# Designs tried in a protein design chat: VH-VL binders against q5qx64. Part 10

Target 1, 184 residues: q5qx64
Amino acid sequence: MESESHWLWLFNTESGKLSVKLSDTDVFDTPYKPSQLVNIHFNEQMMDIEDATTFQIVSETLEAYPADKMPCAPQNAALNATAWCRFGRPQMPQSWHFQKSDISEWPLERRLCELNSGFDQGLFLILDTDDEFATCLLLSEGMQLSAIKSLRQYHVIKVTLNRLLPATVDLALSAQSNWGQQLA
Below, E stands for the ipSAE of ESMFold2; O stands for the ipSAE of OpenDDE; V2 stands for 0.75 times the mean of E and O plus 0.25 times the DockQ between their complexes.

## First folded at step 5 (VH-VL)

Design s10 (framework fv_lacutamab)
Fold by ESMFold2-Fast, scan of step 5:
Structure s10 (fold): chain C 184 residues (1-184), chain A 123 residues (1-123), chain B 107 residues (1-107)
Amino acid sequence: as target 1 above (184 residues)
Amino acid sequence: QIQLVQSGSELKKPGASVKVSCKASGYTFTSYYMQWVRQAPGQGLEWIGWINTNTGKPKYAEDFKGRFVFSLDTSVSTAYLQISSLKAEDTAVYFCARGTYRLWFGEYGMDVWGQGTTVTVSS
Amino acid sequence: DIQMTQSPSFLSASVGDRVTITCKASQGISSYVAWYQQKPGQPPKLLIYAASTLQSGVPDRFSGSGSGTDYTLTISSLQAEDVAVYYCQQYYSTPLTFGGGTKVEIK
């Protein structure tokens, strides 16, 4: 990718959504509209060092997984994650869509999780967590929550920690570690 | 330059309230949690809590719930700690510090600290 | 809550000595540990984060190591300016917790 030091936050003239200007001819559109965001009283704002750091860490984290096991390009997910971490509006918990687990404490080093709605099981990137909740960004191409509701790729939701399931990709790579048993 | 500047020392009577300010400059205020740490005379460091500067959501250590309240004025990049119903045991230096407790801001601790505000509670 | 047990509480050493301070967490903290230096009348200063990463501007004589529950701060060649209280701190889960501190003095 292009140097992060020249990247610029702006709003796309046609779509109205938050975008990143990567170069004079290359603009990345996030799916996030102004109503989902805070601290957006600007026309253009340069990515700062914290934005660049978030992008780099998320990119490197996702690139460590086999490409054939990931539902998205690492850099695209990283740009969307960086956008949400900078500007995302606080989410109300929507835990009721998802099956419970007996997991009440999540290892901080595990950045991927799955959530099971009963209709679908989606792969998520954990953007933030505390003792009670996790804020999760959907990496899967979509996820059905109910007969009438679905999440689109890169949408962010907040759930209680007892909804988080170990990501299948982590279990496959770490079969000898018994990670799922250690959490239970 | 990155800096946190705190308000001046306070001398209060038991039962009074105090409000300590912490003004940030040189960085994007809403990109870091603002953390509060207390140090009683001759004692070690004790974490009071943090506030998410983007969402305004605070988290307090159990011993500090109730009388301690965090707030923000993001228009002037300032965080506040208010202590109500002051007790003698609240006598301490109170520090604000920016910290990377957030998952994606890097794996480091509190890298910038205010100079501290001494709060003395005496009769 | 995660308890951080720091040892020793006090140490007195000569300039040029190797100094080791240890910190034990009550549970695994996946290297989410930082070390701070506090000189009299000053706020704490971050020395090390992620157990072993040196903060920019901190002298190379400071180093951190460890994993799981056991972490160590080492000063390879103690200088007079290093007289301070040193604290470890976990940032794996809230509430964030500090060790009890180690006061380092010159003999």
Scores: ipSAE 0.016, ipTM 0.553, lowest interface PAE 6.0, mean pLDDT 86

Design s11 (framework fv_lacutamab)
Fold by ESMFold2-Fast, scan of step 5:
Structure s11 (fold): chain C 184 residues (1-184), chain A 123 residues (1-123), chain B 107 residues (1-107)
Amino acid sequence: as target 1 above (184 residues)
Amino acid sequence: QIQLVQSGSELKKPGASVKVSCKASGYTFTSYYMQWVRQAPGQGLEWIGWINTNTGKPKYAEDFKGRFVFSLDTSVSTAYLQISSLKAEDTAVYFCARSGTRLWFGEYGMDVWGQGTTVTVSS
Amino acid sequence: DIQMTQSPSFLSASVGDRVTITCKASQGISSYVAWYQQKPGQPPKLLIYAASTLQSGVPDRFSGSGSGTDYTLTISSLQAEDVAVYYCQQYYSTPLTFGGGTKVEIK
């Protein structure tokens, strides 16, 4: 991609959702509507150095995974992650949608997890964790939570740490690794 | 310009309380964790804890639980460290420092530091 | 808690010398280590994070290396302005912990 220093946050005039203008001919649309966002008192806003850094880190992290094992392009996930990290409204936990795991401590180096709703198992990028909760961005093309509720790709949800499951792609990369052994 | 400016030095008696401020400018306050570090005279650095500036949730090292309390006033981009029931061993320079990005806090270490606030506890 | 053992505690070298400071963690910390420089009367300054990534604005004579439990800060050609105390710090797990510090002086 071209330099992040020229990128511009704006709102799509047709959808009303947050977008990022990458060039005069290239605009990336996020799925995030104003009601999901904070600090959006602007018509146009330059991407700052922290935005550029977030984009770079996420895209490089996801690029390490085989493309045929990922449900999304690294740069697309990185743009959505950057948008949510800058403007996303804090989420209330919705852990009740997901089955419990026996994991209480999550390794810092593992940025991907899966969540199991009983209807579907989705792949997520972890945006933030504390002692109790993880904020997770859906990388899968969609995820059914119940008979009446589904998440769209790039939807952000907050869950307790005991809902996180090891990402299948992480286990596949290092079947002999301590990650597989720790979580087995 | 990005900076953290701390309140001035304090001279307190044992049993008193002190509240140190750390005012941020030049960046989005809620996008970085605020960490607190103590340095006793002639000693090394000791981590007190951090506070998530977006959620207000603190985490303290075990030795600092109880008397040390972090708080925030996000409307003025300021973090606070309160120490109650001051003891002579609390005599130190107290630093605030920001860490991380909006993503995966702490990843970049503590890249911006306040100048330090000297707290002296003596009778 | 993760203990960070730093060595040496004191180092005296000449301008132009290659200086090496070592930090050992009591357990694996997956390169979540930072190095700080502190001059008298000043706050610490971040030099290196993620074991080997140089902070913007820091001279390239500073470098970090290591993995697992063993990490090293190297100053390839010591300058007079490098007189300071250097600290390693792990940020793999809370509580975050610092090494004891290495005081670097010019002979």
Scores: ipSAE 0.024, ipTM 0.597, lowest interface PAE 4.7, mean pLDDT 87

Design s12 (framework fv_lacutamab)
Fold by ESMFold2-Fast, scan of step 5:
Structure s12 (fold): chain C 184 residues (1-184), chain A 123 residues (1-123), chain B 107 residues (1-107)
Amino acid sequence: as target 1 above (184 residues)
Amino acid sequence: QIQLVQSGSELKKPGASVKVSCKASGYTFTSYYMQWVRQAPGQGLEWIGWINTNTGKPKYAEDFKGRFVFSLDTSVSTAYLQISSLKAEDTAVYFCARSGYKLWFGEYGMDVWGQGTTVTVSS
Amino acid sequence: DIQMTQSPSFLSASVGDRVTITCKASQGISSYVAWYQQKPGQPPKLLIYAASTLQSGVPDRFSGSGSGTDYTLTISSLQAEDVAVYYCQQYYSTPLTFGGGTKVEIK
């Protein structure tokens, strides 16, 4: 069986990273090492119903966007998002790398955002938010934060809500979107 | 089985404190917000606030800021509501309830509730 | 704060009747609405979330609809066990707010 309910989490001893066994011949490597994760103490662990639900929701959300406007394959982003939601270590905020926006409350239905470091503007998937912070997964192929620091694709950061910018892919549909009206 | 079990009823004097517990079982505690709702005798439901069980960060409705404090003991999958300086108008049934927040908070309602803890404040 | 206004506050109907309860938000809430059933001495039970999604295990005579500011809970064929108080709730923004409740009784 190749369904989400039969996928296995495993620790890839060759790469040192968390992986997902999708079938006997298909293994997906996440970029996440043990230092970024909590409670990695298993040979193989089945995906549970919550993992399968996370994968399904993220996949469907990203697949709704035009493929030529997305910097990543939806299923790859969904597997990495599921891995982080299950095992990711809580992040300290790194808001100082990013320019402020004038948005104080983020609409719950908006799952994509952009962050501007002054060097790059990257597209992120919002994994979680409260009324102060957002946890964001980089979808772009990379993002320069400073002269000496860059984020790799699928790395997770935490920022204050006033750093979130509307995703350009959402704004491209703004004539038919009510979000632009909420921002006005 | 997925379950939230709350501590027993409390009878308190004005000015005392009370600490209500809510013990979760049958699911991953840190994958869901824990919400607190009160219901005064013969009245409707009133939202007190929630706590992010992964980060420990609480959010309170304005009327409940100050005297009401949420806390967690994740090692035993338990959430707590502490009310200090109790007043007669705090007399109510207090419910804990879980809601989905793991990814895309707000997509799920409160699907599992504790049985409620009656707090009575009288002289 | 977003105000949730339920109507009616009380209704009495016969077994088999189609009954509707309405909930009006003071501003648009993008279908972030849940409906709960509460029987005496029990905690509330989630019936519907996201305005129209039926919670697993809930009988299909319950349905939700609506958008923007106006939402409706419908019981297509009222049963004796449906006697309860029903509440709508918005979870679009904090503080989360409940409607005043609708008490449903059998005549």
Scores: ipSAE 0.017, ipTM 0.539, lowest interface PAE 5.7, mean pLDDT 86

Design s13 (framework fv_lacutamab; at its last look DockQ between E and O 0.63; V2 from the best seeds 0.00; counts 0 for: pae E 4.2 > 2)
Fold by ESMFold2, look of step 6:
Structure s13 (fold): chain C 184 residues (1-184), chain A 123 residues (1-123), chain B 107 residues (1-107)
Amino acid sequence: as target 1 above (184 residues)
Amino acid sequence: QIQLVQSGSELKKPGASVKVSCKASGYTFTSYYMQWVRQAPGQGLEWIGWINTNTGKPKYAEDFKGRFVFSLDTSVSTAYLQISSLKAEDTAVYFCARAPYYRLWFGYGMDVWGQGTTVTVSS
Amino acid sequence: DIQMTQSPSFLSASVGDRVTITCKASQGISSYVAWYQQKPGQPPKLLIYAASTLQSGVPDRFSGSGSGTDYTLTISSLQAEDVAVYYCQQYYSTPLTFGGGTKVEIK
């Protein structure tokens, strides 16, 4: 049963906009286009336990970093990550935008990474990984991918693991780490 | 209903091998990691590792690399733990347990466990 | 490896008492914490995951809290059937590790 002051998914079927109602006066708009989302047929829906869990974990992961080292508010990233995990359309890999690294394995505990397009290097939250791919949500304010293409904050891209770089914020907190076959 | 059913208890001599099976039912086998945990008599829980049921790629805790081998038969939704060169200290109850992949929601605990398989290693 | 220091190792309480079990991780683990109940001769049973999320079918007298390195399992009103050993577990990084356990008894 629904609790008082519970967060709601809002979906405008005319515009295709996905939002979160945080209170009677606060609505958070996600940046995702209708083509990036699965078909949504409700106007309002309660967040479920899995949504709340995702929000909690992402918030706490990002709050562990000093605020001046993060390019976004943790809560904003967590709301968008939760929206994507629930409603994001599966993506094909787009690794060709990014330079290769030597990495063939990615440690479970590394929830952040960076990708380098040759034009820019951006900070990403890893939403999931497997043996071959990572699905990454951009935390940086924007990232140029090519001469004519950029990626907007909170947008999601899927890449092979050999594109992942250690996040600079993690390297600044410790000596140079090697995540290939070991933990630093 | 969702369940994991393990093979029966085993009595072995040091140096022998054992293969524990874990049969899954009631869910899509390849949507969850299969984890292995052991518990020596009177002791706590110790993580052995997991196997990705979709790719077959295992991950082992360092102390268990070598003699402990995970495998799968996805056609019958079954995971296996094989232990070679058994030692007395391998005497324990061995559990399989499922856990979600770290996909879409950052992971959960081990929500369904097998009943356990007692492996006793004695001269 | 992340060590999970669980305390107390043993506690004895009356039916209806509020009991609290704590786990301290050797580093921050961002709420990647599960709690299990294990009765003799049985496998562990998941109670709580993500530090505070109650597993389906678990009585609401169980709750979890904490952040960073410090996590707590609370039983608001201890019942006779709650006699068991309780374990915390981190799943932030491999190897996954368990606390040493807390044996809870009545009387």
Scores: ipSAE 0.332, ipTM 0.749, lowest interface PAE 4.2, mean pLDDT 87
Fold by ESMFold2-Fast, scan of step 5:
Structure s13 (fold): chain C 184 residues (1-184), chain A 123 residues (1-123), chain B 107 residues (1-107)
Amino acid sequence: as target 1 above (184 residues)
Amino acid sequence: QIQLVQSGSELKKPGASVKVSCKASGYTFTSYYMQWVRQAPGQGLEWIGWINTNTGKPKYAEDFKGRFVFSLDTSVSTAYLQISSLKAEDTAVYFCARAPYYRLWFGYGMDVWGQGTTVTVSS
Amino acid sequence: DIQMTQSPSFLSASVGDRVTITCKASQGISSYVAWYQQKPGQPPKLLIYAASTLQSGVPDRFSGSGSGTDYTLTISSLQAEDVAVYYCQQYYSTPLTFGGGTKVEIK
């Protein structure tokens, strides 16, 4: 996929969800419904340079990981991340679902994290952080939060930084990493 | 309208301390990191560190730990850089600059800079 | 630390020329690179961020490109007011690091 294109934002007429028209015959559907989004008063809107930039950066970030260790295709995650960054409604923190970590500072280069609900441990892409909170996109195919609540793939949540756990894939790529030792 | 205004030039003797101020206006102070960059005479740019203006948490490049201290007065939208035990090699222009932290993972640079504060350390 | 190697250190070109400045990172930085313009006696001015995104108010003769470790700043038609030192900077990882700078002059 190209990082700059005549791609269009639109809404799927059957599902009502946000989609990306990649060509006349190829439409990518996001899981995001209008109630989760802002600034969506359009029939069609062209992707701008910031959208293209977001797509490129996320794609490159995820492509650096071995495909067999990732629960999603990089380009699919990148399209959903781009959609959320452009239109996603600000999230209220939901930190209470997740166990605390002992990490006092999150390294800038670590764009992936895991969260542990006690029922499941999911892999997330960090979309935004301000050292107090992180906005996280679920990359795993799903994540159970409780006996009756689960997150679907590409669901976005906001948590305090003390909920972030090192991604297992980051630890595997750096056998020499002191990342785990800093937590002990 | 968005501006960062720094304090005036300083001439100090070795061993003294200096405190440079950087006053922000025209934007929400706590929505941006404040970064500090140094430029020695005739040389390039060198990153000193940044401070999160919402949490007050600083981060320093290794070479600047100890003598260099960032602080804030959020009530007047001002960031400070204090340098203690001044050495001749601290002679430089010191810049403050803002950068968005909410979209740092997707790549915003330092879009607004102070005019610079010249610090000269001589006997 | 990530080292940013910038080339050339100096270039002289004519008004209207296409000018290219290159920046090489010591490791992959996933397009977390910015370009700055600094004129004598002035603070740096942001031109490009995220490798290719033009900052508001910057003339469209400036463009950025690249991926991985190799990044380029291009001025499609050099103007007299473009005389300055240009710096690349990575913000992939702390400490943030700058290239050595490229001084651009008119012939």
Scores: ipSAE 0.560, ipTM 0.821, lowest interface PAE 2.2, mean pLDDT 88
Fold by OpenDDE, look of step 6:
Structure s13 (fold): chain C 184 residues (1-184), chain A 123 residues (1-123), chain B 107 residues (1-107)
Amino acid sequence: as target 1 above (184 residues)
Amino acid sequence: QIQLVQSGSELKKPGASVKVSCKASGYTFTSYYMQWVRQAPGQGLEWIGWINTNTGKPKYAEDFKGRFVFSLDTSVSTAYLQISSLKAEDTAVYFCARAPYYRLWFGYGMDVWGQGTTVTVSS
Amino acid sequence: DIQMTQSPSFLSASVGDRVTITCKASQGISSYVAWYQQKPGQPPKLLIYAASTLQSGVPDRFSGSGSGTDYTLTISSLQAEDVAVYYCQQYYSTPLTFGGGTKVEIK
């Protein structure tokens, strides 16, 4: 956490890139376009405690999964997730791309989900939820929504809760742990 | 100033009902979950449940389902806890507390608490 | 349900002493842990959230650490005003659960 306190948000107005300066020699570029972001009227600013906390929790959560079962590095996902939580523009729901699930309630501890477009199924990190919607970050390398439309890794999409499917990796872990929530 | 102010102490008989109020001020009431926690005399803290102040959707711990009911009056930024069919074991201090649990990665815990409402159930 | 086992239940130390309180979860809770201080006749006060993040306005003599199932609250230099009962809490899953509490007194 102490190390994260020295990290800087960087926004380049020329390139339109939002980055995280981790050290003098290490800069992480997010894939997000300026049109997807808000409050980016800066060149550099320090990460605040909330950002650092977000990164820590997301990282720890993702690191709990076997590396061979995850389609991305936990650190990269956590950085992008943190970036979106800090600067991401609120999304309009796009639930129509995905098949409905039979889940009526989503358990709090389920931080991952899968969405099925009928063309493909992807693994997502849940960034935020309310009683109706979930904002999800694509962890899979890509996902086809249609014959002509695809999502890139770390794309953020908002969907209704009834589109969320249990993540395969979570189901595997649940078999070994005591998750008290019923997915019904 | 951000604060939660709860209603006064209650003395009830077994079988009666009580309704505790929790009025919020100094912040956007609908931007936080309202938690309810109780503490029996000389005992620890026990989570009762929460209510989404935006949607009104409640979640109760299993032991509190049935007799415990959360409600809202958003017009006055107030949350309510109603307990029916009171029992002696319901004797406790009841706290309301806000928490931003709707943000999965921004969990700050319960950062603002009411002063507590003592509910005494005695014959 | 996730059980939070807090220890010790009682702690007596001198002013200036380093105090450590431990909380063990029955399963991994990914740092979804808060620590509270409760003084007599008062509501709990949030000290730490996310296992190690200090709540605004809380003295820096308080710190939290841990991961997985094991978490610790530390008071680097105990002060007279720190006499209270301390609670850990998990908000990883519902129902939210608290530790049994640790009563801290001054010798």
Scores: ipSAE 0.686, ipTM 0.886, lowest interface PAE 1.0, mean pLDDT 93
ESMFold2 (binder alone), look of step 6: mean pLDDT 92; pTM 0.947

Design s14 (framework fv_lacutamab)
Fold by ESMFold2-Fast, scan of step 5:
Structure s14 (fold): chain C 184 residues (1-184), chain A 124 residues (1-124), chain B 107 residues (1-107)
Amino acid sequence: as target 1 above (184 residues)
Amino acid sequence: QIQLVQSGSELKKPGASVKVSCKASGYTFTSYYMQWVRQAPGQGLEWIGWINTNTGKPKYAEDFKGRFVFSLDTSVSTAYLQISSLKAEDTAVYFCARSGYYRLWFGEYGMDVWGQGTTVTVSS
Amino acid sequence: DIQMTQSPSFLSASVGDRVTITCKASQGISSYVAWYQQKPGQPPKLLIYAASTLQSGVPDRFSGSGSGTDYTLTISSLQAEDVAVYYCQQYYSTPLTFGGGTKVEIK
């Protein structure tokens, strides 16, 4: 694997999806099509320092979790997160699919959350949050939203903060964490 | 071009209130958080909190909840820190500073532009 | 709250010396650390963010490194104008917290 300073953003000529060229023999395909992205007027573009920093921080954060409790490899999630953070098209909220909670403030240190559709409860990486909304990337292999709709792994959605639930893995890692109190 | 200009020094008696201003120029005010940092005489830096300049919602460190209040006037690109019921222990230099939104993964920016500081002296 | 323990609290070195300041977080902070320089009577100035990214306009003699809980600021060749107090700061979790500071003086 080459360092992030030599990685290239490109569009895979066969899949049509945004990809990262890691080396001459290693290309990572994201699930993201051009129609889901913005600022993509290039054939090849180097990862800049922001991209490299995002990848490193997300990778390091996810690597702190036990591998057997995570539905994906940290590096794969981090590459997809970096791709969405740089090029992802802003999402319209889809909060109506999910059960409400009383959470109005989300602690900055909590990078994982769960959402409950009533059909399934999925694990998400929070890519961005303000005082009203969170942009969430699905880490689970998939998530059923209704009888006829499902999210695929690494799909990005936007929801109001009152849909976010504490991630079970965060509660399991720290008996000294007052996670419920932090959300109050 | 980018700068934060704070109001002048204040001398107050215990029990009074003070309102410090921080006027931004040279950038889009609502695209950055405004942070507040305290420095007591001869001491280090202490985070008071931040305010989201787009939503107006503040966040405070626990030690500063109650008497410390952040507010904004976005029409003039100005943030305010109000301290009520002043105590001698509030004697300090108060700084405002901008940062990129701490949006989890995008919050790798530090506080890159600082005001010059406002000295608040509370005499016994 | 995350505690940032900075060492040493004071150092004295000669112009041209390599100086190192360390900062230890009470828990992993995933490289969400910044370093600031503060000269007497002035506001702090951002030197480094994301542990190792040099702020634009800051001289190349400043560098940052580290991961997990342990972070370091290095000045490769100390200059007279570098006399200041240096602070590390974590921005991984609120409340944001600063180290106690390191005062750097010339011998």
Scores: ipSAE 0.033, ipTM 0.634, lowest interface PAE 5.4, mean pLDDT 87

Design s15 (framework fv_lacutamab)
Fold by ESMFold2-Fast, scan of step 5:
Structure s15 (fold): chain C 184 residues (1-184), chain A 122 residues (1-122), chain B 107 residues (1-107)
Amino acid sequence: as target 1 above (184 residues)
Amino acid sequence: QIQLVQSGSELKKPGASVKVSCKASGYTFTSYYMQWVRQAPGQGLEWIGWINTNTGKPKYAEDFKGRFVFSLDTSVSTAYLQISSLKAEDTAVYFCARSYRLWFGEYGMDVWGQGTTVTVSS
Amino acid sequence: DIQMTQSPSFLSASVGDRVTITCKASQGISSYVAWYQQKPGQPPKLLIYAASTLQSGVPDRFSGSGSGTDYTLTISSLQAEDVAVYYCQQYYSTPLTFGGGTKVEIK
């Protein structure tokens, strides 16, 4: 993992947000403020092997999808996912915003899902899951939750598994998807 | 250093219970799932399940539901496997192993305990 | 459950030989495959994850390849210290499943 071996976590002095220094001339800014993060008592910190592994897995997962079907660049989503997985503050469930589905157990191979607020339907990357909850990162450019609330791209939320909907891009790539067996 | 240290071997009679411990050190306990793997004498590896160390939520393979119970004591970074109503078929070496907690980021089990031998005989 | 069929079950080769172990999944597993080495009386040791990524500290004579349902572990030049049982494992879906193992011995 070549480039990731010397990437640095740091905070942008102007925005105050978490950033990744990729090279002497390239800095990637995450949308995450210190108040959303934990274990951030550093000026700069090397990306470790676990961070590099997360970045690689997310990048490869998203790169498998057609670029014209994805609302974001794979590397950008992967950097934000890696940042949240390392430093993200645990989320309280916000399931009440979203339509229920008939899914009680989420297949491990499905890394993308959609959530429907009734106002909008957004595409999310699942960062973590168990038998009750999923932690989801918004890949769409934005998502309206109510008349007065919206999520920005890369916002992280936690929901119960019965809110997860199959991603439409998964159905486009696999005509023989087994989603019909779980939704029927 | 990063290590998982398991409790010592156990010799039990059928019908008894056993509780195997797995103590983690050198890393953030709640950042990794704790997985349990069994190996019967002369046999291969068999996955029992995992427990999310951050939430305490377990997942078991179907054959191990009921008698096998995972638990945690996060204050001492220790995971436990309890087996009730022991049968001769439970005779095996039981391993704990960590894997990164991210569901999609599970890249295998990179650190393993030394194993706990459980022998069930009358 | 995803079945992992590993072959051969036993392999005897000479020091310096190239040895190949194969693993076939009962369905596509998108390269979510790990390979482990287990020496007698020891816990398994992770060699390779994501089908082809070498674990830190593992000698580069070990390599993994494959896609879809078919995966391979290769030892390019077998050493005496490589005598062990090797296991493939899918982590694409629960329950996680292991191959039956390949015992590698020196002639």
Scores: ipSAE 0.016, ipTM 0.579, lowest interface PAE 6.7, mean pLDDT 86

